# Designs tried in a protein design chat: VH-VL binders against q58102. Part 25

Target 1, 198 residues: q58102
Amino acid sequence: LMDVHVLFSGGKDSSLSAVILKKLGYNPHLITINFGVIPSYKLAEETAKILGFKHKVITLDRKIVEKAADMIIEHKYPGPAIQYVHKTVLEILADEYSILADGTRRDDRVPKLSYSEIQSLEMRKNIQYITPLMGFGYKTLRHLASEFFILEEIKSGTKLSSDYEAEIRHILKERGESPEKYFPEHKQTRVVGLKKEI
Key: E = the ipSAE of ESMFold2; O = the ipSAE of OpenDDE; V2 = 0.75 times the mean of E and O plus 0.25 times the DockQ between their complexes.

## First folded at step 11 (VH-VL; framework fv_concizumab)

Design W3 (at its last look DockQ between E and O 0.80; V2 from the best seeds 0.00; counts 0 for: pae O 9.6 > 2)
Fold by OpenDDE, look of step 11:
Structure W3 (fold): chain C 198 residues (1-198), chain A 120 residues (1-120), chain B 112 residues (1-112)
Amino acid sequence: as target 1 above (198 residues)
Amino acid sequence: EVQLVESGGGLVKPGGSLRLSCAASGFTFSEYYMSWVRQTPEKRLEWVAYITSSGSTIYFPDSVQGRFTISRDNAKNSLYLQMNSLRAEDTAVYYCAREPWYDSEYFDYWGQGTTVTVSS
Amino acid sequence: DIVMTQTPLSLSVTPGQPASISCKSSQSLLHYEGKTYLNWYLQKPGQSPQLLIYEVSNRFSGVPDRFSGSGSGTDFTLKISRVEAEDVGVYYCMQSIQWPYTFGGGTKVEIK
């Protein structure tokens, strides 16, 4: 089995990505990124336990999400900031791991690397970057998620999510900004159990 | 065919209580999230309550928080809305509405509604 | 709460002619992942609301192709290319990006 390091937020997409990789014969290692702002990795840790995969938290420089906050304030839109964070994280991890994966979907806009960016990353760092969900449409992903997972939705901000948004929200608050201005309260999908063995 | 049938509406005095029911058929009820949406006499639509498939997550707007309770019985394919401390402004037609769970933030099917009138 | 504003309040249309309804939100309905959470419903006389368009431009199952949705950010439009008698009713827009979900005030469409 080849080890694959999966960027893991505890959400349904990164969870499904890990499961697919397992089914393909890889050995998934789940990685949750933390920037030392708040302990937002707890949800991901719980989900990892449910899935039965190895999990670790990697702490990166706070300046990365600080810059993201600056970008959000400037653009009044979080998309570019999230893209920046994700790309930066991939660049950093590519120095340590040879095979990286994430939960980027075909229909996602952000975060999502272009073909040229992926090619550049793989060539420069000599890694494999795998995005298992890029080949699936919305309906297919819905079906797959329903087959493997027991899902529920939670209101954003009620619990510490394990995505980049959680720590960025906190930074904005520290700066006297209203996170809700940039990150509206929306529903987030959570894996709470398995319907079948992985 | 997807069907949602509301019942339990009626006339009630301010401060009173009422329990609405919604009977679902034509689909796997336990796989869908459900909401209550009401329409005022002025024809305004207002979201009233939300419940996940298992019932583990529930949301209310501030207007009914603390007064209303939403629940479901998946074995009976039924959705409920317990309304306490009713007010005149709660007068409306109450609809049960189905919501798909996977990145589908809309109500794809509605019942025919049941009328609740709160008046002294 | 996000405020949804529809215009006009009502319009009377000759059968076969086009109609257009506007919906504006008090804040952007675009999520950073790229999805926009704006939906349209139609309530025909004496009936319950029914889903017409979801996520700005997707027609729900069974909805005729004469209906189309467009827009971005805070400005959205529902268009009917050729209005028919069966299209009479009240149209509502709804945002679902933020709790609580909120609806527009409705636009009544009548036939001349």
Scores: ipSAE 0.011, ipTM 0.544, lowest interface PAE 9.6, mean pLDDT 91
Fold by ESMFold2, look of step 11:
Structure W3 (fold): chain C 198 residues (1-198), chain A 120 residues (1-120), chain B 112 residues (1-112)
Amino acid sequence: as target 1 above (198 residues)
Amino acid sequence: EVQLVESGGGLVKPGGSLRLSCAASGFTFSEYYMSWVRQTPEKRLEWVAYITSSGSTIYFPDSVQGRFTISRDNAKNSLYLQMNSLRAEDTAVYYCAREPWYDSEYFDYWGQGTTVTVSS
Amino acid sequence: DIVMTQTPLSLSVTPGQPASISCKSSQSLLHYEGKTYLNWYLQKPGQSPQLLIYEVSNRFSGVPDRFSGSGSGTDFTLKISRVEAEDVGVYYCMQSIQWPYTFGGGTKVEIK
């Protein structure tokens, strides 16, 4: 079976991507990115254990999220910064792993690689990049998530969140900015249990 | 047929307590997030409580934090709002409202409402 | 908290004429992941609120095609292409991008 390295936050989408890849015959290895700003990865570690997949935390240079904060202050909107971080993470991981995946959905705006960006990444790095959720609409994703997962909600920007936003918010605060100026206090999910064996 | 039926409203003195109930039918209750939303005599709508499908995550606005408690019993398809230390500004029609699970943040069905009046 | 401002407060319309309701938010309702969390409800006389439009422009099941939603960022519009007698009631917008969820003050639509 082929190993696939899945960018993993412990939320519903990255978890569902891992489940689908397992059902397709891959062997998923979950990766949570940290930038050394705060230990934001702990809940993702817990979810990985619940799902029964191998998991590791990869610490990357905090300058990546420092630049993201610069971009947010300049643009007054976090979208370009989140896209920059995600693309940078994929470029770095593509040097080490030949099959990468994440939880990107068809209707996502950011982070999301375009078709041409995917082709470029795959060709330049000689890898495969898989987005298992791209072909599913909202109703199907809801059905699949409800079949497998018990979900809980957390607020954006808590230290318990394992997405890129948590560390970027922290950097903004260090710089004297109010993170809530740029990031809504939106709900985010985490997977806290399974209803069905994977 | 989706149905949400509130009960437990009434007249209560300031500082008193009431417990509201919402009976759900016609859908898989345990698959939905629930909220309580109130409508003041001035016809303003105010969200007042939120609970996830498992009951593990609960939110309140500051105006009712520490005074209201929300709970659910998925085996009985029931949602509850415990209201303590009631104030005149809590006078409203209270609705239970259903929020679809997964990537949807809107109330797709509302109950008929139950009236709470707080006055001396 | 996000303030939601609706205009007009009241609208009197002859049957068959169009109606337009504005909703403005004090901050953007666009999440960078791609969704805009703006919803519309109708409360008909003597009834509970009912979902009309979700996520700016999506009609809920059973909502007639004469209802349409549009807008982005902080400015949103609900349009009724041809107002009918059954459309009478109070229309509310709601943001759900963050807690607390907040509603506009309402727009009462009446038939002349």
Scores: ipSAE 0.326, ipTM 0.780, lowest interface PAE 3.5, mean pLDDT 90
ESMFold2 (binder alone), look of step 11: mean pLDDT 93; pTM 0.951

Design W4 (at its last look DockQ between E and O 0.62; V2 from the best seeds 0.00; counts 0 for: pae E 6.9 > 2)
Fold by OpenDDE, look of step 11:
Structure W4 (fold): chain C 198 residues (1-198), chain A 120 residues (1-120), chain B 112 residues (1-112)
Amino acid sequence: as target 1 above (198 residues)
Amino acid sequence: EVQLVESGGGLVKPGGSLRLSCAASGFTFSDYYMSWVRQTPEKRLEWVAYISSSGSTIYFPDSVQGRFTISRDNAKNSLYLQMNSLRAEDTAVYYCAREPWYDSEYFDYWGQGTTVTVSS
Amino acid sequence: DIVMTQTPLSLSVTPGQPASISCKSSQSLLHYEGKTYLNWYLQKPGQSPQLLIYEVSNRFSGVPDRFSGSGSGTDFTLKISRVEAEDVGVYYCMQSIQLPWTFGGGTKVEIK
């Protein structure tokens, strides 16, 4: 039916979003953002292959994540910075794609657009913004992910991560900062295979 | 009813080895991540090992890294902890614990524990 | 490693009276996604630890509503509105935001 461009990190949430959209009749195109700091998109590429969806990497201005690093140092908390990056990415992509989606969950606080922000974005840019996971609780999402995917965990901050955090961590290191101070080493879920046909 | 039953504890000399087992029942074992947690004689709790549902991801703290190995047999609903090069400071009650969610990382069920004593 | 500090070390409470236990972490347990990785366990005498509260304020199944958890960042509190005899034991907080996962030293709750 219609093409949908899904912000894709290679993680379970964005993967599940793509699968749900496929099941709804959309044609998912996976997009991984890179800011030219480090080639952190490899995990996403691998996951995309596993899922069998089209995938491309879009390079955006590193100034975006530079500013994010500044924000993190200032606030001593990465939340606002991650929110800023995600919103900025959506604004940029909205100029080129008519239907955008991501893996924002119901229980997530960041990155997450408010209802008013979503309305504003859709009106201003004349796009459709879809968040398939907003209707599901954590337990349901876990169940769904376990039904579709073979999952494993990796430590955050590793070179394998394809989220915004990976490149921001690198920038902080370049600035003589300790990323661990702002980004604790937490486990992240990775899709390593399929349990059933999508 | 979720049940975890540890076994294999005992007295061992420093430098010795011991293998602990945990038998799981009352749930789909292969769907859950598992950990070992020990409690010292001083009643301190220490995380010892982690293994993902498939066994593909394993974590250890520095205190046991290189000496302990964790494994699981999902067909037998069993979790194992192989402890080598044991030290006096490894003396503790060892619990197997279930981790229900991959991004929550808390232990919702614990076994009764098995005692390991390392002494000369 | 994240250091978890509990206070007090011990608490003697008259039945029916409230109790409060503090847990402080050496760094924030708040993830940027909004989840706070702080859990509470109770170990009753002669038993294994059991989950009491997860993620700051969520009571585990079967846990009475007299137990409540609160806090944010690095400061957390477990409260018992009316202590009962069955609440005797050692309470532990645990952080799970960063490996290695670490526990507090425990707070022993006794009945006067």
Scores: ipSAE 0.030, ipTM 0.645, lowest interface PAE 3.6, mean pLDDT 91
Fold by ESMFold2, look of step 11:
Structure W4 (fold): chain C 198 residues (1-198), chain A 120 residues (1-120), chain B 112 residues (1-112)
Amino acid sequence: as target 1 above (198 residues)
Amino acid sequence: EVQLVESGGGLVKPGGSLRLSCAASGFTFSDYYMSWVRQTPEKRLEWVAYISSSGSTIYFPDSVQGRFTISRDNAKNSLYLQMNSLRAEDTAVYYCAREPWYDSEYFDYWGQGTTVTVSS
Amino acid sequence: DIVMTQTPLSLSVTPGQPASISCKSSQSLLHYEGKTYLNWYLQKPGQSPQLLIYEVSNRFSGVPDRFSGSGSGTDFTLKISRVEAEDVGVYYCMQSIQLPWTFGGGTKVEIK
């Protein structure tokens, strides 16, 4: 019955968050953020259709990821920049939506709002911010994902991705930087099918 | 019980070809990414290839790119490595290895290995 | 390619005594998501490698608590608090932050 807006990449974490919220009685509405740099949202659209949830792409100001690129070049490490983008996205969405969620995990070090940052966001914007995966350890998340999903790996630099990295990599290339200097190649997964009814 | 059994190793001359197989059991094979890892006579471990659960995503290091192909048959729970244009430096014990399905990049189970020897 | 350097190359340990193995990488193994992609394997004589430790410090299922991993950035350590006869073999570290995935050269542990 309660509508919840879920930051959605099409990956396993955001997909599992949406499934958990559905099982808890929420009505998930999936949101994929784009910054107008490249059409990074296409895989997320496909996954949202597979999951059977409503989905919207919201285009935000490219300046947000331009600043993230500035931060990466200055600090030589992408973590703070990704955290800046995520926090900024949450602040903007909180102006429009009263219940927000994402795929933040207990055992993930970044991006994650501190307890005080969460309280500040909720009070200042009069919203609820839900992180469904915070209550589960890695082994439990692995089990749950294996019960629901068929997963496929994508390489972060080889095709469009719905996460913030893809557009930031593009901006770094435009500036004559090598994105590989800051973003190592490693696998990244997407949900390509269901094993089980949601 | 997770079980991985390699086969197809043997002695070949330089420039020859060989096809390795890995039979999987005790888990839902189609859910897992699989790799080949080799151990040289000097006991060095080298990652050789991996393949996604559907078979759509494949990677090789430069040392074997263009010479090796990896494939899988999920209906038969089988993983394959086709090795062409073999060189002496490809001499090794070849293992198939399973990668955990969710958010991981390590090998939780390894097969027993099959020996490939490339010599004149 | 990321070079993984293990020390010592071999180690002879009295049963019941501790052992420590170092692994150093040529660049940081810390991903911006917060995970550090360093794993440890043991290859017992005549056997295949087996996973001991994943992501620096997490023991794999069935691994005794006398094994522990630690470290950050480029410097990592595997410790065995009390070496037993079954711990004999070659220990390998592995980075999985960047393709190609690479292994250390190995550390042979023997009982004396």
Scores: ipSAE 0.041, ipTM 0.664, lowest interface PAE 6.9, mean pLDDT 87
ESMFold2 (binder alone), look of step 11: mean pLDDT 92; pTM 0.948

Design W5 (at its last look DockQ between E and O 0.84; V2 from the best seeds 0.00; counts 0 for: pae O 7.7 > 2)
Fold by OpenDDE, look of step 11:
Structure W5 (fold): chain C 198 residues (1-198), chain A 120 residues (1-120), chain B 112 residues (1-112)
Amino acid sequence: as target 1 above (198 residues)
Amino acid sequence: EVQLVESGGGLVKPGGSLRLSCAASGFTFSDYYMSWVRQTPEKRLEWVAYISSSGSTIYFPDSVQGRFTISRDNAKNSLYLQMNSLRAEDTAVYYCAREPWYDSEYFDYWGQGTTVTVSS
Amino acid sequence: DIVMTQTPLSLSVTPGQPASISCKSSQSLLHYEGKTYLNWYLQKPGQSPQLLIYEVSERFSGVPDRFSGSGSGTDFTLKISRVEAEDVGVYYCMQSIQWPYTFGGGTKVEIK
């Protein structure tokens, strides 16, 4: 079995990505990124336990999300900032791990690397970057998730999610900004159990 | 065929209570999120309650928070809305609506509705 | 709460002619992941609302191709290329980007 390090937020997409990789014969290692702002990795840790995969938290420089906050304030739109954070994280991890994966979907716009960016990353860092969900449409992903997971909805902002948004929100608040202005309260899907063995 | 059938509507005095039911069929009820949406006599639509597939997550708007409770029995394919401390402004046709999960933020199927009238 | 404003309040259309309904939101319905959470419903006379369009431009199953949705950010439009008698009813837009979900006031479409 080949080890694959999966960027893991505890959400349904990264969870499904890990499961698919397992089914393909890989050994998933779940990685949650924390920037030392708040302990937002808790949800991901719980989900990892449910899934039964190895999990670790990697702490990166908070300057990365500080810059993201700056970008959000400037653009009044969080998309570019989230893209920046994700790309930066991949670049950093590519120095340590040879096979990286994440939960990027076919229909996602952010975060999502272009073909040229992926090619560049793989060539420069000599890694494999795998995006298992890129081959599936919305309906298929919904079906697959329903086969494996018990899912629930969580209102954003009530519980600390383990994505990049959680720590960025906190930074904005510290700066006297209203995160709700940039991150509308949205439902997030959480894996709370398994319907079948992985 | 997906079907949602509401019941339990009626006339009630202000301050009274009423319990609505929604019977679901034609799909795996436990796999879907459910909501109640009401339509006022002025024909305005208002979201009233949300419940996750397992029932562990529930949301209300401020207008009914503390007065209404939502629940479900997946074994019976049933959705419920307990309405307490009813007010005149709660007068409406109440619909149960199905909401798909996974990045689907819409109501794909609605029941025929049950009428609730709150009047002295 | 996000305020949804529809115009016009009513529209009378000759069969076979096009119709257009506007929906404006008080804030952007675009999520940072790229999806826009704007839906359209049709309530025919004596019936319950039914899903017509979701995510701005996606037709729900069974919806004729004469219906189309467009827009971005805070401005959205529902178009009917050729209005038919069966299209009579009240159209509602809805935002689902944040709780509470909110609806527009509705646009009544009638046949001349």
Scores: ipSAE 0.015, ipTM 0.572, lowest interface PAE 7.7, mean pLDDT 91
Fold by ESMFold2, look of step 11:
Structure W5 (fold): chain C 198 residues (1-198), chain A 120 residues (1-120), chain B 112 residues (1-112)
Amino acid sequence: as target 1 above (198 residues)
Amino acid sequence: EVQLVESGGGLVKPGGSLRLSCAASGFTFSDYYMSWVRQTPEKRLEWVAYISSSGSTIYFPDSVQGRFTISRDNAKNSLYLQMNSLRAEDTAVYYCAREPWYDSEYFDYWGQGTTVTVSS
Amino acid sequence: DIVMTQTPLSLSVTPGQPASISCKSSQSLLHYEGKTYLNWYLQKPGQSPQLLIYEVSERFSGVPDRFSGSGSGTDFTLKISRVEAEDVGVYYCMQSIQWPYTFGGGTKVEIK
């Protein structure tokens, strides 16, 4: 019924958010952000097809992730930079879309808007911002994901990842930095199939 | 009850090959990530192979890359480690280990282990 | 690879007394999303390793509350408030922030 635009990486959290919204009667439109650095969105496109949701790649100004890289080099820690990118993406999308969602979890730290920041975004932009996973702990999220998805783990920082990290890592390499200095290589999840009809 | 039972260990000469198996029961095997972890005679633990639940994502550390292969048969609830070009350094007890998914990066269940000895 | 350094290498403890094991990593185990990927295992004599603690301080199911974990960044500690005879074995820390997962060298705990 109501259109909702979901920030989508193809990982378990953004996928589960889209499924929950569909079950609640929304019409999800998945959005993957690209900054024109590398084609990081390909796996998210594949996951969107698997889930059966409409999907769009929106290319935003590369300067956003250039600034994120500057912040990482200055602070020696990626958290503030990831938060900056996420907030900036939401501000930009809020000018165009009236109902936004993402895969932010209750127990996340970054990226995550505070209650005050959510209230500010919604009031200033006259939008709704929905975080469907905020009411669930990890045990419940694990159970729900197991009802719907076949998951695979991939190494972070590969071209197989559609999160903000992939393009930021690439910019760090362009600057002669080792991305591993700032972003540990770890596994991340991807949804590769469905166990259950959505 | 979760059970993991390794088999296929033994004595082998350097340059030889050996195939390890891990039989799983008491859980939905196809929903879990699996690893092989070895323990050297000096009691050091080393993660040596990883396979995702579907089998499409596989990892090996440099020490065994190109010599070991990992596979699983979800219909038979079985995990395998093919070890080729074995070296003395590969002498260890080999465990299969289960990793819970969804932001849980630890091994919650280990098998009993199977011993591989590589010597002349 | 992340190097995990445990101290002491061995520890002899009078039953009922506390024990403390240190684990240091060569780089931070804190992921920018906020989770710290440090785990503890116990290998009792003649057994395979068993999980004690995950995410620094979370006790695995069935682990007694005399086991506690703490720390942040690169420095971590496992404490046993009152050592019992069943706690004998080798304790390992493990990082899972990145591949390859790596273990500490182990700390053998024995009863005096």
Scores: ipSAE 0.123, ipTM 0.728, lowest interface PAE 5.1, mean pLDDT 89
ESMFold2 (binder alone), look of step 11: mean pLDDT 93; pTM 0.951

Design W6 (at its last look DockQ between E and O 0.04; V2 from the best seeds 0.00; counts 0 for: pae O 12.7 > 2, placed apart)
Fold by ESMFold2, look of step 11:
Structure W6 (fold): chain C 198 residues (1-198), chain A 120 residues (1-120), chain B 112 residues (1-112)
Amino acid sequence: as target 1 above (198 residues)
Amino acid sequence: EVQLVESGGGLVKPGGSLRLSCAASGFTFSDYYMSWVRQTPEKRLEWVAYISSSGSTIYFPDSVQGRFTISRDNAKNSLYLQMNSLRAEDTAVYYCAREPWYDSEYFDYWGQGTTVTVSS
Amino acid sequence: DIVMTQTPLSLSVTPGQPASISCKSSQSLLHYEGKTYLNWYLQKPGQSPQLLIYEVSNRFSGVPDRFSGSGSGTDFTLKISRVEAEDVGVYYCMQSYQWPYTFGGGTKVEIK
């Protein structure tokens, strides 16, 4: 079995990516990134236990999300900052892990890495970066998720969510900003149960 | 074919209670989020309750918080709205509405509606 | 709460002519991943509301291509390229960006 390290938020997409990789014969190890700002990884830990995959929280330098906050304040739009964080995380993890994956979807309107950035990462670090959901459209993803998961919605930016947004919102508050100015509240999903054995 | 059929509407005096039901068929009810949406006599639409597919997450707007309770019975494919302490402004046609849970935030199917009239 | 403002309140349209309905939100409905959570519904006389357009511009299954949606941020438009008799009713926009979900006040479309 080849080990694959999956960037994992506990949401439907990262969870489905892990399931697909397991079905393809990989041995998934789930990784949730934290920046030491708040313990935003706790819901992802719960989901990893539900899914039955090994899980690790990796704490990276909070300066990464401090810079993301700087970018958001300067440019008034969080998209480029989120892309910066994700790219930086992949660069760091690529020094330790040879097969990386995440929940990137074909139908994402604003991808975190461009195709050329992916090629560069793989070539420079001599790794494989796998995006298992890229071959599936919305209807297929809905079907597959419905077969495996029980989902629950949460409000975006809660301190218990494990996306980059939660810690960035906290830093914006430390800077005297209103996080709602940059990250309006939105629904997010988490996997809270299984309908089917993995 | 997706079908949603509301029942339980009627005439009630202020301060009274009613329980609305919505019978669902033609889809796997337990895989969907459900809402109640009401339409006033002035034809304004107002969302009034939301319940997640498992029933564990429930939201209300401030206008009905503390007076309305939403529940579901997934074994019976049924959604319920318990309305207490009714006021004249609660007079409306009440619809149950289905929300696709995956990557969609809209009501794709609505029931026929059931009329609630609150007057003395 | 996000306030949704529709204009006009009413339209009288000659059959075969275009119609345009505006919807404005009190704050942006754009998520930073690029999705915009603005939907359109039609309630025909004597019927329940039905979904026409989701996420600004996507026609729901079975909706004729004479219906189109556009806009961004806070400003949105529903267009009917050639109004037909079956298009009569009240049109509502709705934001699903956050709870509470909120609707516009409606735009009545009539044939003249």
Scores: ipSAE 0.049, ipTM 0.670, lowest interface PAE 6.4, mean pLDDT 87
Fold by OpenDDE, look of step 11:
Structure W6 (fold): chain C 198 residues (1-198), chain A 120 residues (1-120), chain B 112 residues (1-112)
Amino acid sequence: as target 1 above (198 residues)
Amino acid sequence: EVQLVESGGGLVKPGGSLRLSCAASGFTFSDYYMSWVRQTPEKRLEWVAYISSSGSTIYFPDSVQGRFTISRDNAKNSLYLQMNSLRAEDTAVYYCAREPWYDSEYFDYWGQGTTVTVSS
Amino acid sequence: DIVMTQTPLSLSVTPGQPASISCKSSQSLLHYEGKTYLNWYLQKPGQSPQLLIYEVSNRFSGVPDRFSGSGSGTDFTLKISRVEAEDVGVYYCMQSYQWPYTFGGGTKVEIK
C-alpha cells in the first residue's frame, strides 16, 4: 500500500477524502495543522479515531496565520488569506511527504489550487498532490457522506473547529478585531460515527 | 518489515574520509526523515545528522558541522553520510535511524550500525 | 545544549521486582502546545537501540505494558513494573525539544 498524507480538519470533506483514498488502495495518514495559537486539533483527533486512520498533529510557525490575519484585516475578505495558508502548508509538507491529499471540492473557491499551481507544486517538489473530491458535485458528496458517516451539525468558529479559521479567528480577537466581521457564522457538519466499515 | 542496513564503516587515519550508506526497505522511504546517530566506545549516544524527506532541511551538531555531509537518494531508498577530516573522537558505531513524523521527533527504527574507527 | 542526566548508572533487579529510572533535563522539554519531547530507548546486549517510549508516556508498538513513562517539565521516570530477563540492557532517555538532540548517559539494568 502506498502511503498518502491527507490534510485533515476533522470535517466531512477531509474525512471522505481519506475514505476514498483508502478504497482506492492507499494507506491514509491524517495530518492536522496547528500553528500554536490554540489547541484546535481536538475535533480532528476524535474524528480520526472514529475513522480508524493514523493521525498526527503538525505544528507550524505562528507567523503564517499571523500574516493571514493581516491579510484579512487588509482585504476585509478571508479568501486570499485562507488560500495563502493552505498553499504555504502544502509547500512545507511537500518537503516531508511524497504524496499529499486534501478535501478540496469541485465547487470550492478557497482554499483551492489552480491547475497551474498544482502542476508547479508537483514539479518543483517532486510530489503527487491528490484531490479526490474534485470530481464530485455537492449533491454527490452529500450523498456519499451520508452513506459512510453519522453526521452532526455544529456551529462554525467554535473551539471545536480544527480548520485554519479557528486559529485565525483567535488571532483576530487578540488584536481587538471581531472575527464575525470577516467570518460569517455558518453550520458545519461533523463526523460522529460510521455507518459503514471502511 | 522496516529494515535499515548500514555499510561503509572501517578503519581510517585521522584526517581521512569515509562514506557511509544506509539501505532502507519495508516502507516508503521518501516520506520519512532520517538521521545518523553514533555510539562512542564509552557507549554514549550522539546525534550526528538529520535530513528531511526531500532533503530540503538538514541539521548537524557543532561537533561535525562543516566536516560531515548528509544526503539521500529516494529512488534508491538510500541514506548517506560523507565524513571528511575525521578525528579520533569520531570513532563510533554509526546507526541509521528513521523519524516518522515532522512533529514526532523520535527515532522509531534503527539499523544494526556500522563501525568507524579513526586511529593513527 | 540540553543536558540529560540519568540515574542510577546501573541497576540490579531481582526478576519480578519493579525498576525505576530517572531522567532529568537541564531545561523544560514542554512545548507551548503541550507536547513534551522526551523519549526512551532500550539497547539490549549486542543489539542496536530500540524505541521504547515516546513523548514521555506513549509505548511504542510491541512494547509490553509493564513499561511505563511519566514526568513533566524537566523530570522524567521510566518504570518497569515486573522486570524480566529480556529487559536487560541499557536504557537511554533523549530530548528532541531542540537541536541538537541529546541523550542521557544511560542506565544499565541487570538481573540478580
Scores: ipSAE 0.000, ipTM 0.522, lowest interface PAE 12.7, mean pLDDT 91
ESMFold2 (binder alone), look of step 11: mean pLDDT 92; pTM 0.949

